# Ledger of designs, part 9: VH-VL binders against Cell division protein ZapD (zapD)

Target 1, 262 residues: Cell division protein ZapD (zapD), of Nitrosomonas europaea (q82wr3)
Amino acid sequence: MLYSSNAILLTVICYELPLSERIRMLLRLEDLFDKIDFFSARDTSFEHHAVLVALFEILDVTSRSDLKSDLLQELDKQRTMLEGLRSNPEVSEKALDHILQDIRAAFRGLLDIPGRIGGHLRDDEWLMSVKQRMSIPGAACEFDLPAYHYWLNLAPEIRREDLKDWITPFTPIRSGINIVLNMLRNSGKNCCYTAVQGLFQQAGSEHQAHLLRLHISSEFPCVPEISANKYALNIRFVPWRSDHKTEVYEEDIPFELTFCSL

## First folded at step 26 (VH-VL)

Design T4 (from Q3 with heavy chain V99L)
Fold by OpenDDE, fold request of step 27:
Structure T4 (fold): chain C 262 residues (1-262), chain A 122 residues (1-122), chain B 113 residues (1-113)
Amino acid sequence: as target 1 above (262 residues)
Amino acid sequence: EVQLVQSGAEVKKPGESLRISCKGSGYSFTKYAMHWVRQATGQGLEWMGRIYPGDSDTRFDEKFKNRVTITADKSTSTAYMELSSLRSEDTAVYYCARLEGPLRGFYGMDVWGQGTTVTVSS
Amino acid sequence: EIVLTQSPATLSLSPGERATLSCKSSQSVLYSSDNKNYLTWYQQKPGQAPRLLIYWASTRESGVPSRFSGSGSGTDFTFTISSLEAEDAATYYCQQYYSTPLTFGQGTKVEIK
């Protein structure tokens, strides 16, 4: 019996911990846009429903913040910083020109957004009625939303066209978010550490980071619990599916850590 | 493990060309610039140039601009430095070294190759 | 070309003593855009490639002992070994990557008595 050693494909899992509400918001929005891309490319009514759910969530997330202003400010900051580094021998001119073009495009796009983010959806009474019903668990049924039910029964191509109309105005926002997050993720030096008996602690000034990135091999059946503040970083690796909240993975665990900042 | 492995020692005559390879492993080859630095015996370090393998952006010391070519092959994660019209003064140990970029980072040359000894003699 | 001048040329000290190395730049290596000094310190032992110790003038590379430190800004930089160990015998180079071409100092040789 050739035990087919199912070569458990070891993967590296990246954990990202936002260290500010601003970055947390950006990460959430990124996730929502990724979901939109995924589901909008498919054809079923369930998938297109998921797109709308994600869009409505974007509305909710963006309603609480001045995202447009924040993105514009950050993009401008990044632009200024990058332009100032043009003469630096370590800067690739091609890469610099490319990112500056992207920043300019995103910046202009954001400026062209009339009013509040998602205004085009908010102005649609039908969509807002759907959103309202969807906020109630299980209330998006046929008998609650007959018009929506009709829409869900349309050809996928027709639905996709509507989705495109609803998604497209968010393009500048998505672009801005992507640029900022990419810049953030590419900042900071990746360092290798070992958690001794599942514990890691670091004290220091590097805690002015906006994002913490931790990479760990899936070889270790554990989950990192990260606590970071201005004064200290504490990482506790907890065994996967541990019944005891106080249990620590009692092995030395190599991991990579990056403190990212804008 | 992150490593840079260079090609072996070279003995050349004046007027000939030199090509040294530097293979990177254990890291994203396209995220780091590959620098070339040489050191003559008993002398200091001299920067020659660098390349970003991702977009082939290159920079050189003007001293070497007309004689040095730096290239990179992404598929093999290998950088190359070619120096033409060799002179006796080109006798040195040549190093490749990585530096993170191209837009952020710049934490210095944190990983170096083992060096390639080049002797130019008539 | 930015010229880096290191001093002293040679430093002979006993184990446990403090070593202070100077690196002076002919031009500022500080970028105002990111407020970073593009200066590094390398350690090179005979027959070996240089090893990065300090980047951005004062940030210690991962794995580098705490006895090594860098300070300074603009044109004047200092590298310090707080307590010399026998293994610290090497030549130390400062390097700027502010402008092309990248340049190194002439090096300071640290000898342990």
Scores: ipSAE 0.873, ipTM 0.951, lowest interface PAE 0.5, mean pLDDT 93
Fold by OpenDDE, look of step 26:
Structure T4 (fold): chain C 262 residues (1-262), chain A 122 residues (1-122), chain B 113 residues (1-113)
Amino acid sequence: as target 1 above (262 residues)
Amino acid sequence: EVQLVQSGAEVKKPGESLRISCKGSGYSFTKYAMHWVRQATGQGLEWMGRIYPGDSDTRFDEKFKNRVTITADKSTSTAYMELSSLRSEDTAVYYCARLEGPLRGFYGMDVWGQGTTVTVSS
Amino acid sequence: EIVLTQSPATLSLSPGERATLSCKSSQSVLYSSDNKNYLTWYQQKPGQAPRLLIYWASTRESGVPSRFSGSGSGTDFTFTISSLEAEDAATYYCQQYYSTPLTFGQGTKVEIK
């Protein structure tokens, strides 16, 4: 009996903790755009429905924020900072030129957005009717939205064209978010730590971070609970599917931690 | 574990060329610049140049600009330093060292190779 | 190029004593764009590669004991070992990466009596 040792491919799981509402919003939007990309590339009505759900969520998230102005300000800030480091020997000229080009493109794209983000969707009465019904649990059935049911039964190619029309105007926003988040994620030093008996505490001023990134091997069946304030960072690793909220993973856990800031 | 492993000791004659390799492991090879630093016996540290393997962006000390070539192979996570027209003054221990980049996060050379001893003698 | 001058050349102290090392740069290594001093401190023991101890002039590298510290800004920097241990016998180098070429100080040799 050749025990095929199913080599459980150990993966590294990354946990990102936003330390401000601004960064939280950007991460949420990134996730939504990722979902849009994933589902829009597929052919089933369920997947295309998921795209619309994500688009509507983007509308909701962006309606409560000055995302456009915020991104413009941040991109300008990053541009200025990077330009100031051009003479630094550690800066890659190629990388710098590339990112500055991206920033300029995103900046221009954002400026070209007429009115409010997602205005093109809000102006579509049919889409808004669908959105309204979808806000009610289970109210997106065929009998509630016969026109939407019709659309879902169209050929995937036709639906994809519509989706493309609805998604494309968000391109500058997505680009801006990607640039900012990439800059943020690459801003910090990755350090290796060990949580002794599942606990880790660090005191220090480094808590002016905007984002914490924690990497842990999947070989450890635990989840990090992170608490960060001005005075201390506390990480508690909790066993996966533990019924006891007070339980800590009682082994030493190696992990990587990065403090990121813009 | 993050480590840099360099090629073995070299004995060369004046006028010859030297090629040293530095293999990185345990980290994203393209995210970090690879620096080359040498140290003559009993002397200080001398920076030679650096490369970003991700885009092959290179910088050199002008002192070595005409003699030094730095390359990187992303597929093998290996950086190379070639020094031509060797002189007795090139006798030194040569180090590779990584430094995070390429746009932000410059925290110094945090990982070093074990060093390669190079002797140039007639 | 930026010249870094370290002092003293040699420092001989007993265990438990405080070691203070100086590094002066010929020009400022402070970038106004990010308000960071591009200065590092390395420890090198005989037959070994340098080890990073301090970056950004005052930030301690992970795993580095708390007895090691860095301070200063612009052109004047100080490296301190609060309480010397026998294992701290080494040569310490400051380095700038503000401009090309990267340059090192000549080093300070710390000897433990």
Scores: ipSAE 0.763, ipTM 0.880, lowest interface PAE 0.7, mean pLDDT 93
Fold by ESMFold2, fold request of step 27:
Structure T4 (fold): chain C 262 residues (1-262), chain A 122 residues (1-122), chain B 113 residues (1-113)
Amino acid sequence: as target 1 above (262 residues)
Amino acid sequence: EVQLVQSGAEVKKPGESLRISCKGSGYSFTKYAMHWVRQATGQGLEWMGRIYPGDSDTRFDEKFKNRVTITADKSTSTAYMELSSLRSEDTAVYYCARLEGPLRGFYGMDVWGQGTTVTVSS
Amino acid sequence: EIVLTQSPATLSLSPGERATLSCKSSQSVLYSSDNKNYLTWYQQKPGQAPRLLIYWASTRESGVPSRFSGSGSGTDFTFTISSLEAEDAATYYCQQYYSTPLTFGQGTKVEIK
């Protein structure tokens, strides 16, 4: 965050585009867990209600039962690749030993999860009754769920004890996701470009990235519209509010782009 | 703008020590290794060592037999190279250069300092 | 220690001609783990620091003109300037970062007639 003498707040905005369904799911889960951390640390019943909404969304996102297997496979792939680079002089041995320890811990923790991800919530009859009612618009009011209303009226620290019990069993999944996304985000070279009159094209790439990361100054009131395929990457910068699908923010726009792959 | 700015030229006598600073700006200092490379007049490039400022992991060319010390100060984004027991053959331009790591990256030395000319003579 | 041998020592060519530089490594610089050759090419003009042109043997650095290219794998590497320009007069170094100590080739000086 930089300030000028004109009191203009300038920030750099990072846009991340997942290029596979796997990465899309991991980014979704990361976002939900970040929200859970933020709101569970707060005090109001409204914020703790939001934690439960996010937890139930995690159950929905993880209903596909292959996430645990996918994370185990990816962690082992990353471990193997990192061990193969151990002799490389550019690898920090301290950083390598640390990440390998983290991978082993996450891998062990994932293996120790009993049953499906989120089973501790699915087996809680009270929580599932709350989840079921929340699927009905307006049906989570105090008169519809008196036991939940009672829980929301407990002291915040008491609610946080329950929230901790409900959140903590996800720790191995969170650790696995964080390791994979960290490896992914650090896998690409950040390159500077300029979109000419709001347009940028890069052709001929046979590189199959799993994630694109784009950084742009907030001084430009536009958003990137990214189309990436085997043959080309096309970026259109459109006004952040536009009533026309073909409108382009016609200015030369400096931005940074990173192609990330596992 | 990414920059590496080195301390100024030095004239030294044999047996003295040399200490060169390299201040990085415009980038995440701990995401990159800082390498030191020297070049004698009319000669090729010679790697001396590198440090990752984030964890202090260091590597040196063994030919310097503990004459070289490479350190970094994260709070000032500055790397240092000290070469002791100077000889006339240590006369060279000394460069710092960054290289992305420590686990992924490894795109070569993409940004270099301006060089520090060091003359060792009686 | 990996020795990098560059040839020719000096290359004198006219503008528009193709320059071809060789770098031979005493051992492979390819890691199978990531399938990368840890071999770079640098350009150095008099009085200046080296400039990174090519990394991983064949990948061009940002802002480097397309007339510069690299190829090869394992032990044998080639650097090419497809159409030589006056500003390309410089010494070119290959460098390996496969094992310690990191080493450079002795350089190829490219002169414009």
Scores: ipSAE 0.722, ipTM 0.881, lowest interface PAE 1.0, mean pLDDT 89

